VH-VL binders against q8zty0. Designs and how they scored, part 1

Every score and structure here is a prediction.

Target 1, 249 residues: q8zty0
Amino acid sequence: MAKQVLTYIDAKEFAYIIDSISVLVEEANFLIRNDGLYLRALDVSRTAMVDLAIPKESFEEFPEVEELRFGLNFKELKKLLRRVKKGDKISMEFEEGRVRIKLIGKSVRSIVVPSIEVVGEELPTPKVVYTAMVKAASDVLATAVKDADAVADEVKFEASEEALIISASSDKGEVEVKLDKNSELVYEFDVKEPASARFSLEYLVDITSKTSKISDIVTIELATAKPIYLSFDIPAGGKISYFIAPRVE
Below, numbering starts at 1 at the first letter of every chain, in headers, positions and changes, except where a header shows other numbers; antibody chains aren't numbered by Kabat.
ipSAE, averaged over its two directions, is called F for ESMFold2-Fast, E for ESMFold2 and O for OpenDDE. V2 adds 0.75 times the mean of E and O to 0.25 times the DockQ between the complexes of E and O.
[cut] stands for letters that were removed.

## First folded at step 1 (VH-VL; framework fv_sonavibart)

Design S0
Fold by ESMFold2-Fast, scan of step 1:
Structure S0 (fold): chain C 249 residues (1-249), chain A 123 residues (1-123), chain B 103 residues (1-103)
Amino acid sequence: as target 1 above (249 residues)
Amino acid sequence: QVQLQQSGPGLVKPSQTLSLTCAISGDSVSSNSAAWNWIRQSPSRGLEWLGRTYYRSKWYNDYAESVKSRITINPDTSKNQFSLQLNSVTPEDTAVYYCARDYGDYLGYFDYWGQGTMVTVSS
Amino acid sequence: DIQMTQSPSSLSASVGDRVTITCRTSQSISSYTHWYQQKPGKAPKLLIYAASSLQSGVPSRFSGSGSGTDFTLTISSLQPEDFATYYCQQSYTFGQGTKVEIK
């Protein structure tokens, strides 16, 4: 069989993608199909899911396979990626039971890591009918969530026809961020029905902090007492998305 | 085998604090793959989830909105147990109280339960 | 908040009967519905998780199915020990229960 190689032109962007995934999991399975690279994983408490989809066209080189599954431990991968420089490419060459990973720049660094099989159940996409959608500056969401984390363990999202309100309250204080429909930081606003739900700040702070380095825009989809959907478009193509379970009412 | 053992039956007067304890064997209260819940059952409200505590990198609590202002759920790692404190009880808090384990996940199923404690709130 | 509605609220059946209990969520959500059995004076016992997965130690006559908003628990060939109340659950919300009584 021909050598199977995956090459991504922007190793720095790839490093941010890995950082964003590793907020939830230390290891996960990647799936290569004829049309792209995919990953879906749940955190250890099974409260948050990350979903990655990068089309074949985003890669300089892509394997010619019907299906190839490989698992990686992100701890070792992050060590290699932490000092990647702008302009570096990343390449992965697939062998039986292992992956050769190369950072290609002014010099070539490579490591060989075992490919692991991450054992777990098949992960379905949550079936949610959303009633509110807001596209906004990703940094505004990251800041609102960080401010909420200073005063509480949970944050509330409320969408109405006029605005999205992100708030938190406790004995330590109260925080409220209002994103009016006409705000310069709101790019799209479509609320069919008001929606309200509360979420743990456990992952939101780190998710929004890491993903803001990938995308300047976040798509927020919300429905009352349903998982929140956060989607970030990858500049080179594809998206990384999160489903986070709501706090019970 | 995981077993959950909770405190005996109780009579609590209105306005007082209800306190129950659940002792864990066969698992750790600080297990990253588990969450520890209190659930009650009454004829009027059926089965009602009250809240949970769980450890991942730090301790977290989730509480049902209906009891959030009155409820505290605390782990005790030295005794491998967790407790329920419900303040300012009323006759509507009369129920059988259960402790239960779930994986703290989006699935949220309860695989092990305590034996139940009947709590009556009356003067 | 979501609501879990069970039907019927009670039914009478004989040993050997096929029993079907349904659960409807108020909104379309994740396909993760769980089923429990409760006998008088005892805690609920998990039977089925994630709509269709049989809990270890539970007899194969119990099965679950469904997706979206509609879920079903089926007991093929009811046994004497199966007379109990059954509950569905999703996202920490329980149905009101279905009592299966001897005919």
Scores: ipSAE 0.007, ipTM 0.455, lowest interface PAE 9.8, mean pLDDT 85

Design S1 (at its last look DockQ between E and O 0.22; V2 from the best seeds 0.00; counts 0 for: pae O 11.1 > 2, placed apart)
Fold by ESMFold2, look of step 2:
Structure S1 (fold): chain C 249 residues (1-249), chain A 127 residues (1-127), chain B 103 residues (1-103)
Amino acid sequence: as target 1 above (249 residues)
Amino acid sequence: QVQLQQSGPGLVKPSQTLSLTCAISGDSVSSNSAAWNWIRQSPSRGLEWLGRTYYRSKWYNDYAESVKSRITINPDTSKNQFSLQLNSVTPEDTAVYYCARGSQDILTGYYSGFDYWGQGTMVTVSS
Amino acid sequence: DIQMTQSPSSLSASVGDRVTITCRTSQSISSYLNWYQQKPGKAPKLLIYAASSLQSGVPSRFSGSGSGTDFTLTISSLQPEDFATYYCQQSYTFGQGTKVEIK
C-alpha cells in the first residue's frame, strides 16, 4: 500500500484547530481532496456548525489522492496534542483502519489511533444574507462573550451604523460591551442594515476562547434573528468558521 | 435518538382536570435549542397547538389563546419530563393529545418544526 | 393571526403519479413553512422544514418549494406507502390537511 502522509509545520496551531472543532463534536470525518483538507460538522442538537478548509499549500507534505476520508475521535488525539511544543511538526500517516500521528520536535512522540466510522449527512451551507460585518481583535470578542457568560446563558449582539454591542442580563446582573466603529480594536466595520440577535452561550465561550489562539482577528457577520457567522483565517492558510443558531423567542 | 413517551388517563369527566405527562429520552427538557409542546387533534378542529414550555436562561411558557385561561405546562427536570394540565374540561376537549419537540436547526435559519412526537393519548371527556 | 389554507382538501392518484399540494398563507411570512405526513393511528411525521429542507430519513421524492404566501409540497413519483394526510404548518398554525388516496 502506498504511503499516505500529511505533515503540518505548526503542530501547536493544528492542536488549536482540533481543540476548536472539538467544542462542537467528539468525533468527525476529515476529507482529504487533491486541493486540501476539509471538515464540516454539526453538533448533536443541530444548532451549531463548524467548517474547516486548509489548502494543500499549507502543508509541508500532502497525500496525492483523489479523495481520502477518515473519521477520528478527538479525545485520544487531544491527549497527544496537549504535549505539543512550539516548533513541533505534526505528521499523520494513513493506513487501513488506523492513523499514525507523530509530533516531531526535539524528540518524536507518536500514537496510533483507529480510523472510525462516522456516519453523516452531506451538510449544505446555511443560506443567510448578512447585513452587518465587523472585523475585530479576536481576544476582545472572547472576553466580551466570557463576561456575558458570567451573568447569563444567552448573549445579545446588536449592530448599528456606529457600534457593535454585546450584552447579557439576568437575575445575576447585566453586562454590556460596546465596540465602537472607531475603536483601535475594530479593523473593519460594514453595516448595511442594523442587525440584532440573541445566542446561547453554550458553545460560544469555548469557540471564541480557543479560536483566539489561532487568529488575532475574527470576522463577525450578523443579520436580525439569523445565525451568527464567525470566521478565523488560519495563519498558515485556510479558514475555520462557525454558524451558531440564534435563540428563538 | 430522541423519543417522547406519553402517559395519563384516557377518560376524564366534564369539569375535571385533564393531566398528561411526556417523558423525554435522548434530549433534556432544559435544552437551550428545544421547546416542548402539547398539540391535540380532533375531527372538528384538526391539529391544534395548545402551548409549550422551554428554558432560555429562565423558564418560559406560551399558551394558545383558546385555552390560555385553563392550561398549565410544567417541566420536571429531575425526571426529564413535562406535563399538561387542562382545567374545567368539556366534551369539546375530546381529542388525541400529542407531546412534541420543537427544534432549532442551523440549516433552517431558526424556525422550528415539530421533529419528534409522542405516540398520542386519546382523551375522551364524558360522564 | 395567520391563516393557512391547503388545496386540494383531497385527491386520488395512482402509483407513479406526480402529486402537488399547495398551502397558502393569509399574509407573507418571515417564518418558514413545514410539511407533515400523517397515517391513520399514528403521530404526524415531519417531512420538510423551512419550506424546502428535507428532514433526515425522508425519501428524496418529497420536495418543498415556495415563499411569501404560496408554498408547495411535491411527491415526484407517488409510492404505495405515501397514502396519508399531509399538513402544512407555520408558527403554531396547521393547515386543514390534504388526504391523498391511492387509486
Scores: ipSAE 0.016, ipTM 0.431, lowest interface PAE 6.4, mean pLDDT 86
Fold by ESMFold2-Fast, scan of step 1:
Structure S1 (fold): chain C 249 residues (1-249), chain A 127 residues (1-127), chain B 103 residues (1-103)
Amino acid sequence: as target 1 above (249 residues)
Amino acid sequence: QVQLQQSGPGLVKPSQTLSLTCAISGDSVSSNSAAWNWIRQSPSRGLEWLGRTYYRSKWYNDYAESVKSRITINPDTSKNQFSLQLNSVTPEDTAVYYCARGSQDILTGYYSGFDYWGQGTMVTVSS
Amino acid sequence: DIQMTQSPSSLSASVGDRVTITCRTSQSISSYLNWYQQKPGKAPKLLIYAASSLQSGVPSRFSGSGSGTDFTLTISSLQPEDFATYYCQQSYTFGQGTKVEIK
């Protein structure tokens, strides 16, 4: 294939995006189209999905392609990007069988990684009718989930017309965080019907920890006993979002 | 193909422990895409899910609220099987017990159905 | 817990008839509903998942439809081997069953 180049101004933010993806998947395809960069992937159990969409306008330099699929090992890529410094730019040059990553700051570091063959499938959006939506401070969600993880393996989300309650309980203790609809930390609150669901803390702790470094705001969508939808707006444009299957009520 | 084979006693006295096993062939009990369930059926309560065990980086168990205090479901990776232990049984626990494989696929239906079932074990609890 | 109601509780039909069984849920479940067939003395068999997807190996005369709170299982041309009880299921809850008897 011809050489194709993508440059993102905030390399540290891009590193956090890569880190957030690696929570669910080790290997996935970047899909580069004329309008943006996309990634959609399932974890190995097919119970969680990550969805990334970054418009071409978010990039300083973007390749002119109709469609390019490029497979990468995101856990290895995450390790390589640990040394990104604030103020660095990142450039990715896609070539036949490899990508050259340049970290551009006071010095220029160049790293070449092989592409991998990842079998792609077109993943549709899960068909969930949500009854509750809350936009809130993302660090409050991250903290609530981390506190729940200290006492239990599961966390419960309960949305009512008054509040969103995030709670966990076990013989080790109880945690409850209440986000009243009028809270300073709640930016939008729309509950058509009360909703309640429980989720494994397995992915939630790491997802919310990593995504809170990307976005100050999370959109939470809930329905009783349905997958939770978490969406994080990227400051430079675009979003990263997650669907996570529920546990038994 | 996946096959589930059940074994265990059919008669249990009140207050005793019910123990059943389900042997798996054609899949691994530690398969990341599967969950291993116990479901019972009685005329009075119909089909009733009891719980499951599954592996996703670590072992997890989920139990129905009605039996949570009395039930344990354990995998055995060396024998490729999983078991049900139900303590302090009462006549209300009289039912046909099935093991079943379930999966969670977020695209097509998380808890996308119980696609393979054991043959069933009739358990009678009588005093 | 989400309640599920099947109707009718039983029906009698002749070979070749179109049979429709309904399942209603107390809360919206989108399309996450499965259908099972159980013959006397046997374990249930998965027929339909995600409201309308036919399980591998199941005859095409079986179909499912619906979303939200109202779902249907249709057998377009009933065969003798279709004598059975049919169950809907979502998450870990099953309907009470519909018994199909051949006349």
Scores: ipSAE 0.310, ipTM 0.667, lowest interface PAE 2.1, mean pLDDT 88
Fold by OpenDDE, look of step 2:
Structure S1 (fold): chain C 249 residues (1-249), chain A 127 residues (1-127), chain B 103 residues (1-103)
Amino acid sequence: as target 1 above (249 residues)
Amino acid sequence: QVQLQQSGPGLVKPSQTLSLTCAISGDSVSSNSAAWNWIRQSPSRGLEWLGRTYYRSKWYNDYAESVKSRITINPDTSKNQFSLQLNSVTPEDTAVYYCARGSQDILTGYYSGFDYWGQGTMVTVSS
Amino acid sequence: DIQMTQSPSSLSASVGDRVTITCRTSQSISSYLNWYQQKPGKAPKLLIYAASSLQSGVPSRFSGSGSGTDFTLTISSLQPEDFATYYCQQSYTFGQGTKVEIK
């Protein structure tokens, strides 16, 4: 294998991306194609899926390959990424059987990790017809989910023509956050049909808290009793998104 | 092949607790893709879902509102089984009780229904 | 609460007949619509899931169709072993059943 280099300019942003992905999986396969970097993975319970797509234009250096697959253990990667400072770059050098990861700042730190092949099935894009779409401030969602987590193990999303309601209730208390379509915190609101679904808070708290570090805006797509779709635009380009399975009502 | 084997008494006195157990073979009670359900059937009420237990990084339970205050479904990982407890039974709780496996697919958003069932247990509530 | 209504409650048919059973639900969630067959003294058996997907091992003469709130189970050519009661189900709710009897 010829030496190929991948360089992401904002190492801190990349660290947040890894943090967001690692909420669901400890390791996963990346796929480099001629147009960008990709990752798709399911958690062990198969109740949540993460999808990452970063176009090649987001990178300072990008490998010239048709296809390159490599797996990484995020625990090891995070050890390096904890040292990331603002202004640092991250570079990956691909060699046969190994990947050299460099943190480039005032000094250059590097680790060499094996190029592992994570065993997993090919995951198709879920085919869900959504009836509600809301773009809102990501921190609002994160806060709502966090509040819900304080009182319950699951959260309910209800979209109507007027608002998106995020709620949770138990013997411990009740939480309700209403995002009105005319709220300054709501950037887009399109509800074709009312939608309602409940979701486990197992991953949502960490997903929303970690992704809010990447993007200030979240796109929420909802359909009754179907997986919720959360998407976050990466500032440097690209998108990280999640599918969360619903709980049956 | 998945098999569910039910056990428990078929006669319960009013105000007492109905207890049944469902032993699983060919699958795990802590399966990431399964939920374990109790369903009962009577001429008067038809097929009625009572509740379920399932594991998704942690244990979850869902109960029907009609029995929520009286029902408990517990998994037993050591024996690979799950149980039903229904407190304060009345003659209206007389029915054939079934345990059943349900499944969920995140890729499609579908629930695949109840694909495996126990043999059923007739439970009569009588003095 | 989800409400399920099957039609008819019972029907008489002969071997070889085409049989159609309908199910109406109060909720438009086709992906959760399932069909079961039950014979006396036996547990229900899953036939169709997600409105139109045939469960493994089920004969091809069984098919499911529909969307929104109206769904149909069809037996293209009734066989002797098909005389039973059929139920639709969505989420935690079952229909009242349709008994298919010998004419």
Scores: ipSAE 0.000, ipTM 0.471, lowest interface PAE 11.1, mean pLDDT 90
ESMFold2 (binder alone), look of step 2: mean pLDDT 89; pTM 0.931

Design S10
Fold by ESMFold2-Fast, scan of step 1:
Structure S10 (fold): chain C 249 residues (1-249), chain A 129 residues (1-129), chain B 103 residues (1-103)
Amino acid sequence: as target 1 above (249 residues)
Amino acid sequence: QVQLQQSGPGLVKPSQTLSLTCAISGDSVSSNSAAWNWIRQSPSRGLEWLGRTYYRSKWYNDYAESVKSRITINPDTSKNQFSLQLNSVTPEDTAVYYCARGETQPSLSEFYGSYFDYWGQGTMVTVSS
Amino acid sequence: DIQMTQSPSSLSASVGDRVTITCRTSQSISSYLNWYQQKPGKAPKLLIYAASSLQSGVPSRFSGSGSGTDFTLTISSLQPEDFATYYCQQSYTFGQGTKVEIK
């Protein structure tokens, strides 16, 4: 009887959120619960996981359901989102086996896409005891990763009590970015134990190029030879987070 | 439809070098989406991963610590295959050897996401005089 | 190195039985555990990856569960072709195997 509708006031921000998810997966299941919208997906190589949590309060309209699951292929959604203009809202109406997606602005543009059952895994986020946490300007991470990508295929993160060092080295050259705990670009710095791990630049470049458009803040959590945890605060509320497996030595 | 076909000797004398090859069809040995592994199986040690080779802008190799000093895994892009060379073999190297396709990023940490989705038929290797 | 303990080492079951095989790790591995089936003279075959994801082409009677240090492979209704040895694997380490034999 009642229509189930989800409306997000900033369609441009939502488009960046979808872009940030789609760097890892072409399709994924969304979960609507009474307290928010959730998505968790692992890439096909099982190297990286994206975890999205947006509280109900971030939405202009939110479905009144105990649980509603819907899967989307992002290919068609991204075509619609290319047309997004500043000031547009995005709305999703849930129907049996399909989702009606609307961009609401000076005109209303809509598409109906099948709701698919994405055959995926229901994984908890990896449980890691982290020894280092740095909260900083997300642009600093995106720039460091881009600079590293110019010279290498992998990047090392080293946290000490004084600084986070992001470095890469190859026959092409060397890059080192030092983020001192006292920098104005560092909002929180908590290193209980030094941590060092190496990660694929392929994943980091793709992720940070999209997430830096959503969030001015990144939380980086590290432990030696463990997956890196990157969390990006969404201005309207919620966060998008990533776990990326470390490279072997 | 990925298939792996193995070839190599069944009998090797102690102190010699074991050489095996794995021919790939349905995928490229230089595929950015795959890593190419050697795994052996013996009654005493069970299934043991030995190492891998993979291409990500350049070639990489990772080897198990137990064999690191004796092992080389090499790709051959012209023949679309990869090989195992294991030096100075001993009777403890007697096993069935498998090649296998895995994902792109191993780690020795507990969060290693590696799995092996396609396997060769196996080659029984006996090390005896 | 993370130690793995697979249990039981062997079990006897009849067609139609629910079979459970457990793998326990000495340290948390989140969900990064895979399950394989091996029949005599054959290579192992991937059944489940990332603790609970069913590999394409594998019958739905196979399922995986668990996270952290405790993992389970379940066969909901054992079929004749399921008599085999099953292995768990994390990182580059395999469990010792569980042989499922006909009663």
Scores: ipSAE 0.016, ipTM 0.435, lowest interface PAE 6.5, mean pLDDT 86

Design S11
Fold by ESMFold2-Fast, scan of step 1:
Structure S11 (fold): chain C 249 residues (1-249), chain A 127 residues (1-127), chain B 103 residues (1-103)
Amino acid sequence: as target 1 above (249 residues)
Amino acid sequence: QVQLQQSGPGLVKPSQTLSLTCAISGDSVSSNSAAWNWIRQSPSRGLEWLGRTYYRSKWYNDYAESVKSRITINPDTSKNQFSLQLNSVTPEDTAVYYCARESTYTIEYGSGAFDIWGQGTMVTVSS
Amino acid sequence: DIQMTQSPSSLSASVGDRVTITCRTSQSISSYLNWYQQKPGKAPKLLIYAASSLQSGVPSRFSGSGSGTDFTLTISSLQPEDFATYYCQQSYTFGQGTKVEIK
């Protein structure tokens, strides 16, 4: 048996990826195929999905396998990752029933964790036809969502041919952020049909806070009364994406 | 098997409050995989969704805009049931009222479907 | 607000016929459309969810297809028990119904 090793050159970036996934789930299955690393998981209510895809080219070392599945509980992993320093690499060595995780820098710190079986079916890709797409600065989205969270439990996204409006309203106050298609904070704007939907702020605040540390750009896809799709490009290659179910209008 | 059993008055006078109850067997009203809906049907409006209640870490309610100011839907975990209260009824509220279980809106499969229905209650609003 | 239009409003067919009912939406809804059967005096019964997924216990002669704005419910070989009104639904809005009368 050859030693199966996965090495990611930027442990800090990997820590942000794990933090972003951990917003929805405490444990998840990773899938290694010959072309990349994948993870798809649902929150307990099945109203939010995280989808991770990192191509093998993003890794310094990558296992040569047809398929390798491993589940991790993120509690101890996140504790190790809090100690990551700039320039550290992260390595995972796969052994029978366990994973050896190393932070490789000026010193080598490691833990060995059980590979767990996270019970669940293989999750299908949601079949949503989106009518509006906006690529914008991710920190603008994160700030708009935080501002909305201060006054309400829900946030509304409205896309028209001219602008994306992110708003929230309650007896505590009102917040509105307007992103005109010609704004310097908007990088692409493609609205084929106006779209409007409301979403719970429960996951959005933490998702956008964590993912804005991974990517400076967010792709937002909307359709009326459909799940919002948020996609964040990982600088080293790959994407972390989210589907979040809408609230009833 | 999951069953929904409705109870409540069939005749309500104008301006009064309509109260209906839906008793659940074979499932929990606080199930994380379900939402509990009221839907009515009349010749003039067809099938019309009124609102729902559901539990996801806390209780949530959603109501149709047309009845939002007059409607309350309440779960009762001790009796495993949920109720409809519709205030200030008019003859336009005459309809067959159904309670229905909605499979949770899921990211994988889309908008919730009403997979289990109560037997229906004919409500006539007349003096 | 997404408008839904069913077509035809009513039809008559013979046992063994192939029946097609259409639901059109004013905006794309991907595959988030459900179909129901309602027999006289009874509550609606779920037939198809997510445009094409057959509900457990529903006969295989029922099928759904479509995505975006155009959806169809097909009954491949109409049976006497299929006399009913059929409704499409997306989000919390129902179509106006299509009544199927068996000749």
Scores: ipSAE 0.061, ipTM 0.551, lowest interface PAE 3.8, mean pLDDT 87

Design S2
Fold by ESMFold2-Fast, scan of step 1:
Structure S2 (fold): chain C 249 residues (1-249), chain A 127 residues (1-127), chain B 103 residues (1-103)
Amino acid sequence: as target 1 above (249 residues)
Amino acid sequence: QVQLQQSGPGLVKPSQTLSLTCAISGDSVSSNSAAWNWIRQSPSRGLEWLGRTYYRSKWYNDYAESVKSRITINPDTSKNQFSLQLNSVTPEDTAVYYCAREGQSSLEEFYYGMDVWGQGTMVTVSS
Amino acid sequence: DIQMTQSPSSLSASVGDRVTITCRTSQSISSYLNWYQQKPGKAPKLLIYAASSLQSGVPSRFSGSGSGTDFTLTISSLQPEDFATYYCQQSYTFGQGTKVEIK
């Protein structure tokens, strides 16, 4: 029988991808199609969604299947991934009811985990007509969110034709970060209509701290009182994206 | 606001191809927040999902294992519709066929749910 | 491959009664279970999504509860228009249906 195997050449990058997913969910279903690896999941509070798409071309080995679904709990996987060394590959071999996960380097380190059934095969994304889009250094977003978290529980994003403003205020203090459209930290700026929305910092802090380790660039899409869309390009190919629901007065 | 309107023949002979169309109004067939499904219902098998088509940077199709070798679901962006073709039909394919939208308009409420349905088409497979 | 079992397959009730329908799954599905209502000659109508969330436009007498493998649909005070068949659904698998009939 032909083995169904998926091999990713940069185990450390894969570890960051798993970390970035696991900030929202402790377990999730991966979906392998003939053209790539996909994952979409909602957090327990139904407030944030993660969406992963990695094309087949990003993998050294890829299963030849129409469709293969497998669910993983990330606790044991993350323990194995802490042992990753420079140059290691990660391989997943799919068997009935289980996945054999290997770190392949000078030695082979492996773990076998049960494949679990996790609810909801594929969720639709929010139907939002975005009016503002900014591509910027991901570190700037991560820093702005971290600074906001020091003084407040929520953060406001305001896009105008001239700038994106990220701000937070409380009785503890005020924080404001302004990204002018001509800033060297802004790579693309397209605001058709001003947009303003507020979001929970508990999601943004964790998401941006992990995703900034994967990608140097973030795409931010906004519309007034609508979910924020954050997209991070994966260096080896593909994207990890997030939708976060706005806070309501 | 979103409506689905079905059309197609109600009588098909064994071994022929069943062809049905679902026209969409109030939404786009290429909407990245929706998936477009075909479901059938018969007394012997109940409600049975057949497959779906959806757009996420490119078109994807998913099909139920029971019909995978015989089924094709195709979107038509110019006419804002999607179709079902089921090859080599047998009397076991006699059923009411429905098209349905899968999706919600809010992140807070996104789950697998078919929130808009077509009126249904009774298809009889007989000589 | 997840099996959905509804209980009962049918029940008889009177207007004003509290009706409870159960759906059991062969493995845990967290809260991603939907409920539909179907009247004779009509397409199914979404009532409840994500186990407990009421679809827009659906009367508040309908409610859903449960998580994991055990789910319930409750109609707190049955109305004449509620006599129908009810289906649970997870992913692309439907339960066999529960027919609610006039006593």
Scores: ipSAE 0.019, ipTM 0.422, lowest interface PAE 6.5, mean pLDDT 85

